# Ledger of designs, part 115: VH-VL binders against q9nrl2r1430to1533

Target 1, 104 residues: q9nrl2r1430to1533
Amino acid sequence: GGVHELSAFEQLVVELVRHDDSWPFLKLVSKIQVPDYYDIIKKPIALNIIREKVNKCEYKLASEFIDDIELMFSNCFEYNPRNTSEAKAGTRLQAFFHIQAQKL

## First folded at step 7 (VH-VL)

Design k144 (framework fv_ficlatuzumab)
Fold by ESMFold2-Fast, scan of step 7:
Structure k144 (fold): chain C 104 residues (1-104), chain A 123 residues (1-123), chain B 107 residues (1-107)
Amino acid sequence: as target 1 above (104 residues)
Amino acid sequence: QVQLVQPGAEVKKPGTSVKLSCKASGYTFTSYWMHWVRQAPGQGLEWIGEINPRGGSTNYNQKFQGRATLTVDKSTSTAYMELSSLRSEDTAVYYCARGTEYYSKPGLYFDYWGQGTLLTVSS
Amino acid sequence: DIVMTQSPDSLAMSLGERVTLNCKASQSVSSYVSWYQQKPGQSPKLLIYGASNRATGVPDRFSGSGSATDFTLTISSVQAEDVADYHCQQYYNYPYTFGQGTKLEIK
């Protein structure tokens, strides 16, 4: 029994998930909808995976958590041309992340 | 059921601005993107922009960037498009259309459309 | 901007005929294409999204196909109520762009 205090990582992931621009990052890209994604992106990741890693206490350092979030954005910009809705969302969400990550 | 209600017509002079409304009902207003699309007489459809009513994030067709402003009033479930510096070539029917859910790629489909507001810009 | 070009500009068909409407993108748009039906005096209505997915309530005589740059809307057996302008749209890149439309009439 008892309520555990939310970690700083969990609080930040929750803020990312609730952001308007989180939609490309909520779960892994569908191979059915985007067949060539996994030919280009070798280390796929998404917010649901990162949140699961936070809940399982798999991040030993803040830098590991930050690296996974930055990998997620890097994958977005590698796959998606600049003028896609995915790239625009990624640009804004990454800027938001950099502001929030100052708390870490 | 889902409805998007728009005024029938507006007449404006060149150089003025207009603010068109789109009142949504029959669904959770903040759960879906809202798009604005126009159609000049005898012409095809032209996408103006989109807004996520949940947080207010917008994306615009660059042709309208700086002239079009998309806003929402969550308390009245109403979306607005303001278009400034009106020209005669802005004469068109202006539609609001419901996009995909806020957690999905915007523009996947526009499943419900308003009836459109005919904007006439003339001297 | 991605230019969507529809062909033909207009066509007249007999009831029951198979109709094929084409839409070509100036560059690859993957499967991010939707089709809309616009009857005279009405707003557009969604028919197909994601190149091949039929929207809810749309009759099964309507089907979409294609990928990359070449897309097709097919009406397997045209009916009188199908008289309309048909618009294709890409949502791969901003700005989202529509074709010029194809006008379908019945002889």
Scores: ipSAE 0.651, ipTM 0.886, lowest interface PAE 1.6, mean pLDDT 92

Design k145 (framework fv_ficlatuzumab)
Fold by ESMFold2-Fast, scan of step 7:
Structure k145 (fold): chain C 104 residues (1-104), chain A 123 residues (1-123), chain B 107 residues (1-107)
Amino acid sequence: as target 1 above (104 residues)
Amino acid sequence: QVQLVQPGAEVKKPGTSVKLSCKASGYTFTSYWMHWVRQAPGQGLEWIGEINPRGGSTNYNQKFQGRATLTVDKSTSTAYMELSSLRSEDTAVYYCARGTEYYSKPGLYFDYWGQGTLLTVSS
Amino acid sequence: DIVMTQSPDSLAMSLGERVTLNCKASQSVSSYVSWYQQKPGQSPKLLIYGASNRATGVPDRFSGSGSATDFTLTISSVQAEDVADYHCQQYYDYPYTFGQGTKLEIK
């Protein structure tokens, strides 16, 4: 029961994780792979963190959930130049998110 | 026992198209990105593009955009690269190579490579 | 496009010598560099990924280092089986690009 039921937020996070372009967003950026990331990005976030917040019922409003997803994309575009694989993946995944978020 | 099996050679005339195959075995085909890379005789490696077999998502080197088309057949665990409007400069060994898992950065590393198909474009 | 330039183009070494191969990116690629070994008539094989991580099964004598624009592949004690072309690659930005290769021969 209850604790195993999927919420609308959980269903949307699962769809994002399953998307081909989710790879830059699945978990927090590695300091080893990207040494200057945390010097530039002050509010790091990733899909695994957002999913944990969903599971702990930390989102009281759809707007709070949407804000965290948009923060994730904003961080991507702030750190990564437009011509990078991360920025291109982020652009496509954000478009997908906007379509799916209409269900919320 | 990961294997990527490619045909040994193809000979084509200028202006034609070719569709090269890469049959994967020994792993879950839809869990890893597949890349295509070519090498002209005596030259370095040149990346053509990548495909995620899970959803069919592709990224191309702009030099090949519109000429190269990457596809997969999940039922046979086979990746394909079609290259159109062939020129003599397309003479090269064409490799397929396994990238990272679908949930990792594409192109992070190419851990298994096919043996390559030698494409000769000549009259 | 990011241009990867390798140096030297070729070198011949004696068995047991330390070998250093260089790779320079035309702009910063962070640590997103891999090295491949290609023996005559064979497909490339992954040696190093993420600038410094050795691939599974690669001997300890191979090591990678560097960040941003300057990268190095080192073979601490060259062996006869190390005769090959060595290619560096960046996967920081599309298109992914390779250097022209360095040919290693044993004298």
Scores: ipSAE 0.005, ipTM 0.624, lowest interface PAE 10.3, mean pLDDT 87

Design k146 (framework fv_ficlatuzumab)
Fold by ESMFold2-Fast, scan of step 7:
Structure k146 (fold): chain C 104 residues (1-104), chain A 123 residues (1-123), chain B 107 residues (1-107)
Amino acid sequence: as target 1 above (104 residues)
Amino acid sequence: QVQLVQPGAEVKKPGTSVKLSCKASGYTFTSYWMHWVRQAPGQGLEWIGEINPRGGSTNYNQKFQGRATLTVDKSTSTAYMELSSLRSEDTAVYYCARGTEYYSKPGLYFDYWGQGTLLTVSS
Amino acid sequence: DIVMTQSPDSLAMSLGERVTLNCKASQSVSSYVSWYQQKPGQSPKLLIYGASNRATGVPDRFSGSGSATDFTLTISSVQAEDVADYHCQQSYSYPYTFGQGTKLEIK
């Protein structure tokens, strides 16, 4: 096994990664594909970075974990207009996160 | 060899519904988005919607929201588009098309297309 | 909705000539534009994606360029088999939209 021994944060990140709408958030946005991204977004973050922080026990409080996830969504909505596939994915994944995070 | 197989034709009366099929083979069905696009006679292409066979999530062109329903059957690697409340204006060739992999931006390209089903809506 | 406008509506070329097809978006679509070739009675075939990337198996005489609102498909030396309708498509935002098509014929 091992799935029953995962932390609550790890379990939640795994659920986010498995979600259909995770594709914009799996890793950092490419500077090559999206050259102006880092001119607009000052605190970039992605699920792979958050998962690494969870695995290294870098979150001292649940609020710190939640803040990083919310930063990820905030960056998405700041950069991407509402009708983009990124923004639509972010809206649905954020709603899923809010439901799951109630268990924290 | 990637293939998307669709029936050749369907004839329906106004006010009825139709469920069109698209049988995929030659690739991992759940790894790629599936799209539906129609083309009325002599007209351009019109995107209807997309489905991720992996989790079943869908996105629709608002013009078809509430009339079109996209589903998949993973056991048979078949995608379906149901269109209700048919009108003569729905007469068109309906294509299924394979999109990008699930970890990429959807709709970035449609690399393989079915041969299309000609739907004729007439009395 | 983003409107994709293609020009010209149709053109007739002599074999071996250079052809340029245009596609204009009503608002910026970044580089998220694909081009499709459709021969009579056939399904569309992907030629170019991401404005400039040639799809596998597509002859190198086909090339794409452009960004933001203005995109072009170029055929460096038109062949008889290139007779078809050509469609551009944006995938930047929902709904994905296609241009009206450009019909290419040989004189």
Scores: ipSAE 0.723, ipTM 0.897, lowest interface PAE 1.1, mean pLDDT 92
Fold by OpenDDE, second read of step 8:
Structure k146 (fold): chain C 104 residues (1-104), chain A 123 residues (1-123), chain B 107 residues (1-107)
Amino acid sequence: as target 1 above (104 residues)
Amino acid sequence: QVQLVQPGAEVKKPGTSVKLSCKASGYTFTSYWMHWVRQAPGQGLEWIGEINPRGGSTNYNQKFQGRATLTVDKSTSTAYMELSSLRSEDTAVYYCARGTEYYSKPGLYFDYWGQGTLLTVSS
Amino acid sequence: DIVMTQSPDSLAMSLGERVTLNCKASQSVSSYVSWYQQKPGQSPKLLIYGASNRATGVPDRFSGSGSATDFTLTISSVQAEDVADYHCQQSYSYPYTFGQGTKLEIK
């Protein structure tokens, strides 16, 4: 294929991945490490999945992209108590996302 | 003894759907995740997805997301995999496999497998 | 996705020889690797889980080792009944992925 400029979605995903607080979100939660995660979280999602969807042009609307990102954070806050490192990281990353999403 | 019983074969036309069954016995059906794995002729194994029979939660390989649907019937201890919009590339042996996870043991493994169902998709 | 690459694709060994099958992960999968044996016309059978744990009923000649990205399945003395395809699998991250398999034959 040809060389294309990164879309706004692609760029935002890159920025999210490279953020210091992205570590809980880079890939799906390991069931081995968190055995009950998937009994609680019904729609698991992570940045690598979102990135793949972006790469495959599966998002037709910005709202669809935003919904997946918000789902990712929602899952984090649903499973993790507020005082956990994961929840704290999620809070910071979500704040960053909200700022960047305004540019979409 | 643990057994996973699958039908021998299915033949389908492209564009149609198929629902494969896997009847489990010899263990507590709701205590183990059920996985589906397929193997195209002469190829390696490909993980399709998993389902928790206890609550019905599922996880899918994104390659099959939206096209594969996993369900269970707890009353009959039977797991189902429905695959829609069939194409020739879906021709493969489809296995159900019991997944086992323990805190004291590293990693997930599939300790029991069905004998597999050969799905042939052809015009 | 994490890619599991097995090597060699196939090999033919003489009875009693030591067999070494390799599996390399595209990124660290810790010790979350399992090995399966699949004889012709049969479903896969679990051999090793957690990289180095032998499944129940598996002969002592089978052993697994490795961590992070490099894993090995070893048959200390290959037997005729060991003719099969061997698959490695990671369960560290979704989607779970398998190697392409290694075909073991006897000369």
Scores: ipSAE 0.000, ipTM 0.644, lowest interface PAE 12.9, mean pLDDT 92

Design k147 (framework fv_ficlatuzumab)
Fold by OpenDDE, second read of step 8:
Structure k147 (fold): chain C 104 residues (1-104), chain A 123 residues (1-123), chain B 107 residues (1-107)
Amino acid sequence: as target 1 above (104 residues)
Amino acid sequence: QVQLVQPGAEVKKPGTSVKLSCKASGYTFTSYWMHWVRQAPGQGLEWIGEINPRGGSTNYNQKFQGRATLTVDKSTSTAYMELSSLRSEDTAVYYCARGTEYYSKPGLYFDYWGQGTLLTVSS
Amino acid sequence: DIVMTQSPDSLAMSLGERVTLNCKASQSVSSYVSWYQQKPGQSPKLLIYGASNRATGVPDRFSGSGSATDFTLTISSVQAEDVADYHCQQYFSYPYTFGQGTKLEIK
């Protein structure tokens, strides 16, 4: 990926963070608050981690970036029941992401 | 001082619609979820829905089957709840209540409440 | 929907007594429970959130405990001003639901 792709990733992360439904995804889940989370989720990830990877140019392909974002949502839906606020937020944010990702 | 100001009462006929207002002050309106809760006479509390005034995301109690619509006017720091197809069972005090910050889990608590609007639905 | 069942429906206590209010969820709600106090003719007031966290300005005599399905609001020494309806609420899943309330009176 070039400078253009990096910028696109950065911009998309910014937009995701600014979204109303980003709150479940801003940081890694607290083990103190959710003691069993890491027993279930084996590849935890969050927007702050993804942002760091973008800043460090760790994504060589758009697919790698997309995979991490999708992992983030997958984790949310794996752990949270359908009618939780986390799952509902995730559903909306993922839909937003899918629209924006088409621009990559 | 955080304040949520609601009109005292509304009287409506069955089948009509009502739009209740909640004027917020004393805090950054767009920084907190806003909830609506009603209480029928002598009954418990019933959650209607929530809205993030920042971007407009909403979640509803499906019991209302789309009859409830939450909106906000950021320029006036006012939240609205419109309830359509009114029926006698909708007679209740309707509260707006401030929730958690926009960047946190909604529903955690309602720390400030309006005084409520008494909606009477009768023929 | 998750049903929150409070018990008792009402109780009368003497000043200074320990008061225990119960709230049972129809399914596990983890620790996502809040408690509210509602005095006659007033709006509800937040007492406890996250099952055990006391809200700002709430007297120390109020405490919350419990997890999963069984929750308790305790008043260590009930005061005259504590006469009110008390509501528990879950926010584990939509829709957020409240108990039917417990009415606390003083003998």
Scores: ipSAE 0.586, ipTM 0.883, lowest interface PAE 1.1, mean pLDDT 95
Fold by ESMFold2-Fast, scan of step 7:
Structure k147 (fold): chain C 104 residues (1-104), chain A 123 residues (1-123), chain B 107 residues (1-107)
Amino acid sequence: as target 1 above (104 residues)
Amino acid sequence: QVQLVQPGAEVKKPGTSVKLSCKASGYTFTSYWMHWVRQAPGQGLEWIGEINPRGGSTNYNQKFQGRATLTVDKSTSTAYMELSSLRSEDTAVYYCARGTEYYSKPGLYFDYWGQGTLLTVSS
Amino acid sequence: DIVMTQSPDSLAMSLGERVTLNCKASQSVSSYVSWYQQKPGQSPKLLIYGASNRATGVPDRFSGSGSATDFTLTISSVQAEDVADYHCQQYFSYPYTFGQGTKLEIK
């Protein structure tokens, strides 16, 4: 808890954004490129939205921050078949996140 | 002008390994995925794998997993593909090809291709 | 693996004719298909990406269409310089796979 948690959230988001496998997660999915996405995914989220919430101090608990990141991965695996580049990127980035999140 | 320069030919014996190069120029090397594709004589194209030169992350065709290794040297803007345990069936033209920007889906298209290196594996 | 099947294997056309090349995926690949032109002795060149988007510098006589499993490349008025092998590719799922190619010849 406390001041150090907010700094840790900022650092972790920066590390996720800089990771090679962040490309499917940087911004919300385009309706033009993926027309059926929003028919399937009911709670869309992306790293740019999470970063904005961190900057506005909207996460009061580490669990709230973790929940939003996990929602992002859950959406990826729900929409994308296992053999897609999105699913492979999501699998590796989620593993990276779980290691880093243990520091929270 | 975007260019991907590859050596013209390599000859190797079965059981050895080869390391093929692809020197990029005319763009920011770390901003685009790099792909490797081969074409056996008279055959179609076969995807080997991809690398993000920014951080070095790779994805491989399972057929080549463990035999192919993709690397980059950012200081020289050069991509490499090492293929081990060579067999006569590995005789093919090997291309490097530029993919999409690192923040986009890899393999969306291969917009620039090297001239190809003809690898001949013979005793 | 997704299998991409092109048809016909080869065709010969007269100058100025409309040419249609077909590419079928063994399962849905959405719109994630590219087409490449490969002239004799040369490397492949991107023509179409995302099933229907023409690459920069490609003449407007080339167009792509299709979705899910069935894709076509159309040349509205074939020219002598169009003699080449044409390859379709899916980049929907790993491994990325290509069709066997269609050889286009001029009569």
Scores: ipSAE 0.697, ipTM 0.889, lowest interface PAE 1.3, mean pLDDT 92

Design k148 (framework fv_ficlatuzumab)
Fold by ESMFold2-Fast, scan of step 7:
Formats: sequence, structure tokens, C-alpha cells
Structure k148 (fold): chain C 104 residues (1-104), chain A 123 residues (1-123), chain B 107 residues (1-107)
Amino acid sequence: as target 1 above (104 residues)
Amino acid sequence: QVQLVQPGAEVKKPGTSVKLSCKASGYTFTSYWMHWVRQAPGQGLEWIGEINPRGGSTNYNQKFQGRATLTVDKSTSTAYMELSSLRSEDTAVYYCARGTEYYSKPGLYFDYWGQGTLLTVSS
Amino acid sequence: DIVMTQSPDSLAMSLGERVTLNCKASQSVSSYVSWYQQKPGQSPKLLIYGASNRATGVPDRFSGSGSATDFTLTISSVQAEDVADYHCQQYHSYPYTFGQGTKLEIK
């Protein structure tokens, strides 16, 4: 079949999604499951939202893309105490992101 | 249909290491977390750690960090727990247990358990 | 580490009685508590997860409730087959920790 060339941002998002520690970040936090989340986190974001922005060519600079990914991690560490599975996943995925982002 | 098969018993001397197996069948091995839990005779349950068979990511109870090593062999759908520097206090039944799907919060439930391996550590 | 404390340590009930088992966390664990039944000579079996959700195949006489630090497992009408140790577990923070267990016996 057809082969499509992916942008650097799309390739990086795909690698993040495939990572074991992506589960807290795949989609926005559920208001039903975590009712107080949106009272605490004022700029929610997730990998599905970031991927949509990439596909719509909304990132003009690599810094804008990096800022959205970093906001996602910042939200995680603000809401979740250090010893939670969410915080541990965020720490490892952020480290992985920093290595991959060297390609940008 | 889901089965986790563990050896019945293992006897080891203090100071040695042991590698316990847990063979999974009846489901997609890489789609679920795998947990290890032990129970000393007449005592409560103690969580050792978890592994995601998909990418091999692990989280450990700090009490066992450095002594316990969790691994998987995806080709045989087998999970392993190696425990080193064995002491008499390590005498316990060791269970493997299937956790949540890889895209969900780990630890949410342990829905299927192996029958356990009785590890006896004595001189 | 979060300490989970169960009460009572053991109890003996008559068939058909309502029984309540308690589990207290040393700090808030939100609703991240599961309950397991362990019959003599058997591995643990999941009863309740997320404080109040009954696992598939578990009889409706079993129910869970609670949040933050105080959790309860209720068996509305005890049957002979319910003789077992019952364990609560938190999965809010690493390491996941279990209570010491409550032994349920029939009089």
C-alpha cells in the first residue's frame, strides 16, 4: 500500500503514544472519574489534543509543540502526588521526550 | 480460559537467589500488567512489583528494589521474578497476578492469580 | 508507606447474618481500594475494585463503600462458602499496600 511521510512532530507524538508510560496522557482526564481535576488544572491538554493540533498544522515553531508537551507533564506533576502511578509514568515519559526532542 | 501457571514449591539456602516463573495463557500476554505478591505463612499479602510486558517497564516496592528483578519472555508468555540474597524471612507463597490493560491505571485490580509457588528458605 | 488497617482481626457469624468488614488507610487513598477474598488453601480472588465496583462473577451480596481513609466491605447474608480471609488493598500510591486481613468463620 501507500507510504506517507510524517512530520517530525507527528513522529514524536506516535513514539510517545507507543511508550508504556503514555496511559495517563492519551486523552483528557474524565470529569466523571476525577471531578476536581478541572478545578485545579486550568490548561488541560493530552496527546490526542496535541496530535490533532499537529495534523491541523497549528504549531508554527518547535518551541510551541515542546511547550504543549511540557504543559502536559507540568499538569501531571501539579495534580498527582510524587508516588502515584501517574507521576511515575510522567517522570519516565518526560525523560524519554527530552531524549527524542533532541531530533527537533 | 485465563490461566497463570506457577511451580508448586522451591527450596533454597540462605544467600542464594531464585527465579520463579509464571506462564500465562488464554489472553494477549502483552496487553495486561503483571504483578508479583507474596504471603508469608499465616500473614498478610505484600506487593513486590509490577511489569508491563508490552515494553518491559517496571515499578517496585522500595523494600525489594535491588533484590527483586521482574522480567518477561514474550515469545513464551512467561513472567519471571528473580529474588537475590535470600533470607529465612523470604519464606512465603509467591503469586503472580494479572493486572489492568496497559492503557489503564496499573494496580486498579488483580483479576486472575496464579496458584502460587511456596518458596522455603532454610539451611 | 500508606498503612492499611483492617478490623476486626477475626469474627464468627451465623448463616444469613449481615457482616461488615472495615479497612482504614493512614492517609487519603481517594477511592483506590480493592477487596480480595482468600479461601483456605487458595489464591486471592478479586471481589471489589475502586472502593465500590463489584468484579465480574461476584455475587451481589458483596458490596463495597467508602472513600478517602475509611472503607467497608459488606456481605448482606453470609453463606457457608464465604468462610475466608478478606484483604483490602490501596493502589493510590507506590508501594501498593494490603491490610493484615480479617478472618471470617461460621459459628
Scores: ipSAE 0.650, ipTM 0.881, lowest interface PAE 1.5, mean pLDDT 92

Design k149 (framework fv_ficlatuzumab)
Fold by ESMFold2-Fast, scan of step 7:
Structure k149 (fold): chain C 104 residues (1-104), chain A 123 residues (1-123), chain B 107 residues (1-107)
Amino acid sequence: as target 1 above (104 residues)
Amino acid sequence: QVQLVQPGAEVKKPGTSVKLSCKASGYTFTSYWMHWVRQAPGQGLEWIGEINPRGGSTNYNQKFQGRATLTVDKSTSTAYMELSSLRSEDTAVYYCARGTEYYSKPGLYFDYWGQGTLLTVSS
Amino acid sequence: DIVMTQSPDSLAMSLGERVTLNCKASQSVSSYVSWYQQKPGQSPKLLIYGASNRATGVPDRFSGSGSATDFTLTISSVQAEDVADYHCQQYYSYPWTFGQGTKLEIK
């Protein structure tokens, strides 16, 4: 990735954070509050971790950034049944992401 | 051009509630998050919460969860913060502040601030 | 919650001196730090966002630096109108938190 891609990743992460449906994704799931989460989800990730990776220039390709965002949604749908508020939020935020990712 | 106008002062008794206003002008009200921050006399700044005027979604500092309620009136470009079960420790200047544009800026900093409303809670 | 600690609590400088104000986060906040200037009886004014970006209309003598846990606000040549409290803020993780402030005075 180039410097313009990095700026676009930063803006997109902030847009995701500000979205009404970002609440399940802002930070890593608490092991204390959800003890079985890490038994099921082997590659945990959240927007705060992705934001940190963007700031450290750890994404060399737009596809790597997109893969981490998609992993975040995949984890949500793996752990949360379809009818939960988390899964519904994830579905809407993922659709928003797909529209915004056209800029990348 | 951008202005956030707040009343100068409010005096309330302990146990009551207050609803503070913040009237915005000079920009598209629904394009920016609105934050509420307080400052007790001689103390630092404390974030209360934020509201997205577009969708109405809110995020609160857990310290104020259940006591603070943020709302907006899009027709008048006015944001409100209601604080219930007031105690003397709630005596502070309460600011509204404009956050980042919903879809455009990295970071969640506050670029314009209201002048603040001094809330005094005393018997 | 992330705790932001500013140092010193207060300092007095002579006109034209270079001043540095420090802000330390209890855990990494990447570059998501802003600085605000607050003059007596006034609301805060944004000076710096994203650790190092100067806000519109802020004089060139103000600059920010740092990342992760250690951040600095520098005034290259302090002027009389710079007398104020300075606050740092992290916006990396909810809840957004501020330091206790540093009071800058002129001798």
Scores: ipSAE 0.000, ipTM 0.563, lowest interface PAE 14.2, mean pLDDT 86

Design k150 (framework fv_ficlatuzumab)
Fold by ESMFold2-Fast, scan of step 7:
Structure k150 (fold): chain C 104 residues (1-104), chain A 123 residues (1-123), chain B 107 residues (1-107)
Amino acid sequence: as target 1 above (104 residues)
Amino acid sequence: QVQLVQPGAEVKKPGTSVKLSCKASGYTFTSYWMHWVRQAPGQGLEWIGEINPRGGSTNYNQKFQGRATLTVDKSTSTAYMELSSLRSEDTAVYYCARGTEYYSKPGLYFDYWGQGTLLTVSS
Amino acid sequence: DIVMTQSPDSLAMSLGERVTLNCKASQSVSSYVSWYQQKPGQSPKLLIYGASNRATGVPDRFSGSGSATDFTLTISSVQAEDVADYHCQQYYSYPFTFGQGTKLEIK
């Protein structure tokens, strides 16, 4: 049931936050210092928001949790050119996520 | 070498606003989150919020949401906390503290602290 | 919000004694706990982060341990300069929260 699913999501978010490549994903990109970000990215999200949703039991299905994490990576690749540190970090963290998500 | 310099004291009347400063030096200002923490006399530490100087992103303790506003001036490497609708209960030492390096592995700990500004709210 | 509770509220030790300070979280915070030392009239100084990692420049006599809800800060041989308030903090979930502090004195 719901309790063990919540625990699994919590553990995975914690593992993502602790990963060396999580730095671009910890918090929302500022519209003040990167104003064109929100012209390109229409559904911004970050690990702190996903973590809060997990804590508040807002994910009814594992697929909803996975969709939010994948949205975060999609936003990264849409905004950041492939040769940037952000995109490289996103590529490695997404691969790590795909391995860990198999346990869900 | 790393320094966070804050004014020693501020005195304000109830109902007014205050804007406290924190001037950073000795490191790349935009690479680290800046946090604000207060301590009422004889009491524990209370987290107010954080700002990323690179992007301007903020997160607030809900207790201060709507009253506290965090900003930065990158040209002077200075962080600001504005607190509105002041009450006597806001009398405290207000610290700025350097947090997680944005470009590095997240530690989410406060490795350098300012000296603190004593805010006294009295009539 | 996660509540951090420290014990004891105050402690008086003799020089050279081993001292242990406790910190309990109201729910699991994994290993995301830091300890700060605050001497009278001074700002807090980082001692330990991630429950057990000593910050740069912190003497070897300070160590941290624990996970989930129960954490300890140990000073293996207390020195006169260790007179201070000690604060634990969780950075697992927003808002970040601190314990009420433990005051360490020398008798």
Scores: ipSAE 0.000, ipTM 0.572, lowest interface PAE 14.9, mean pLDDT 86

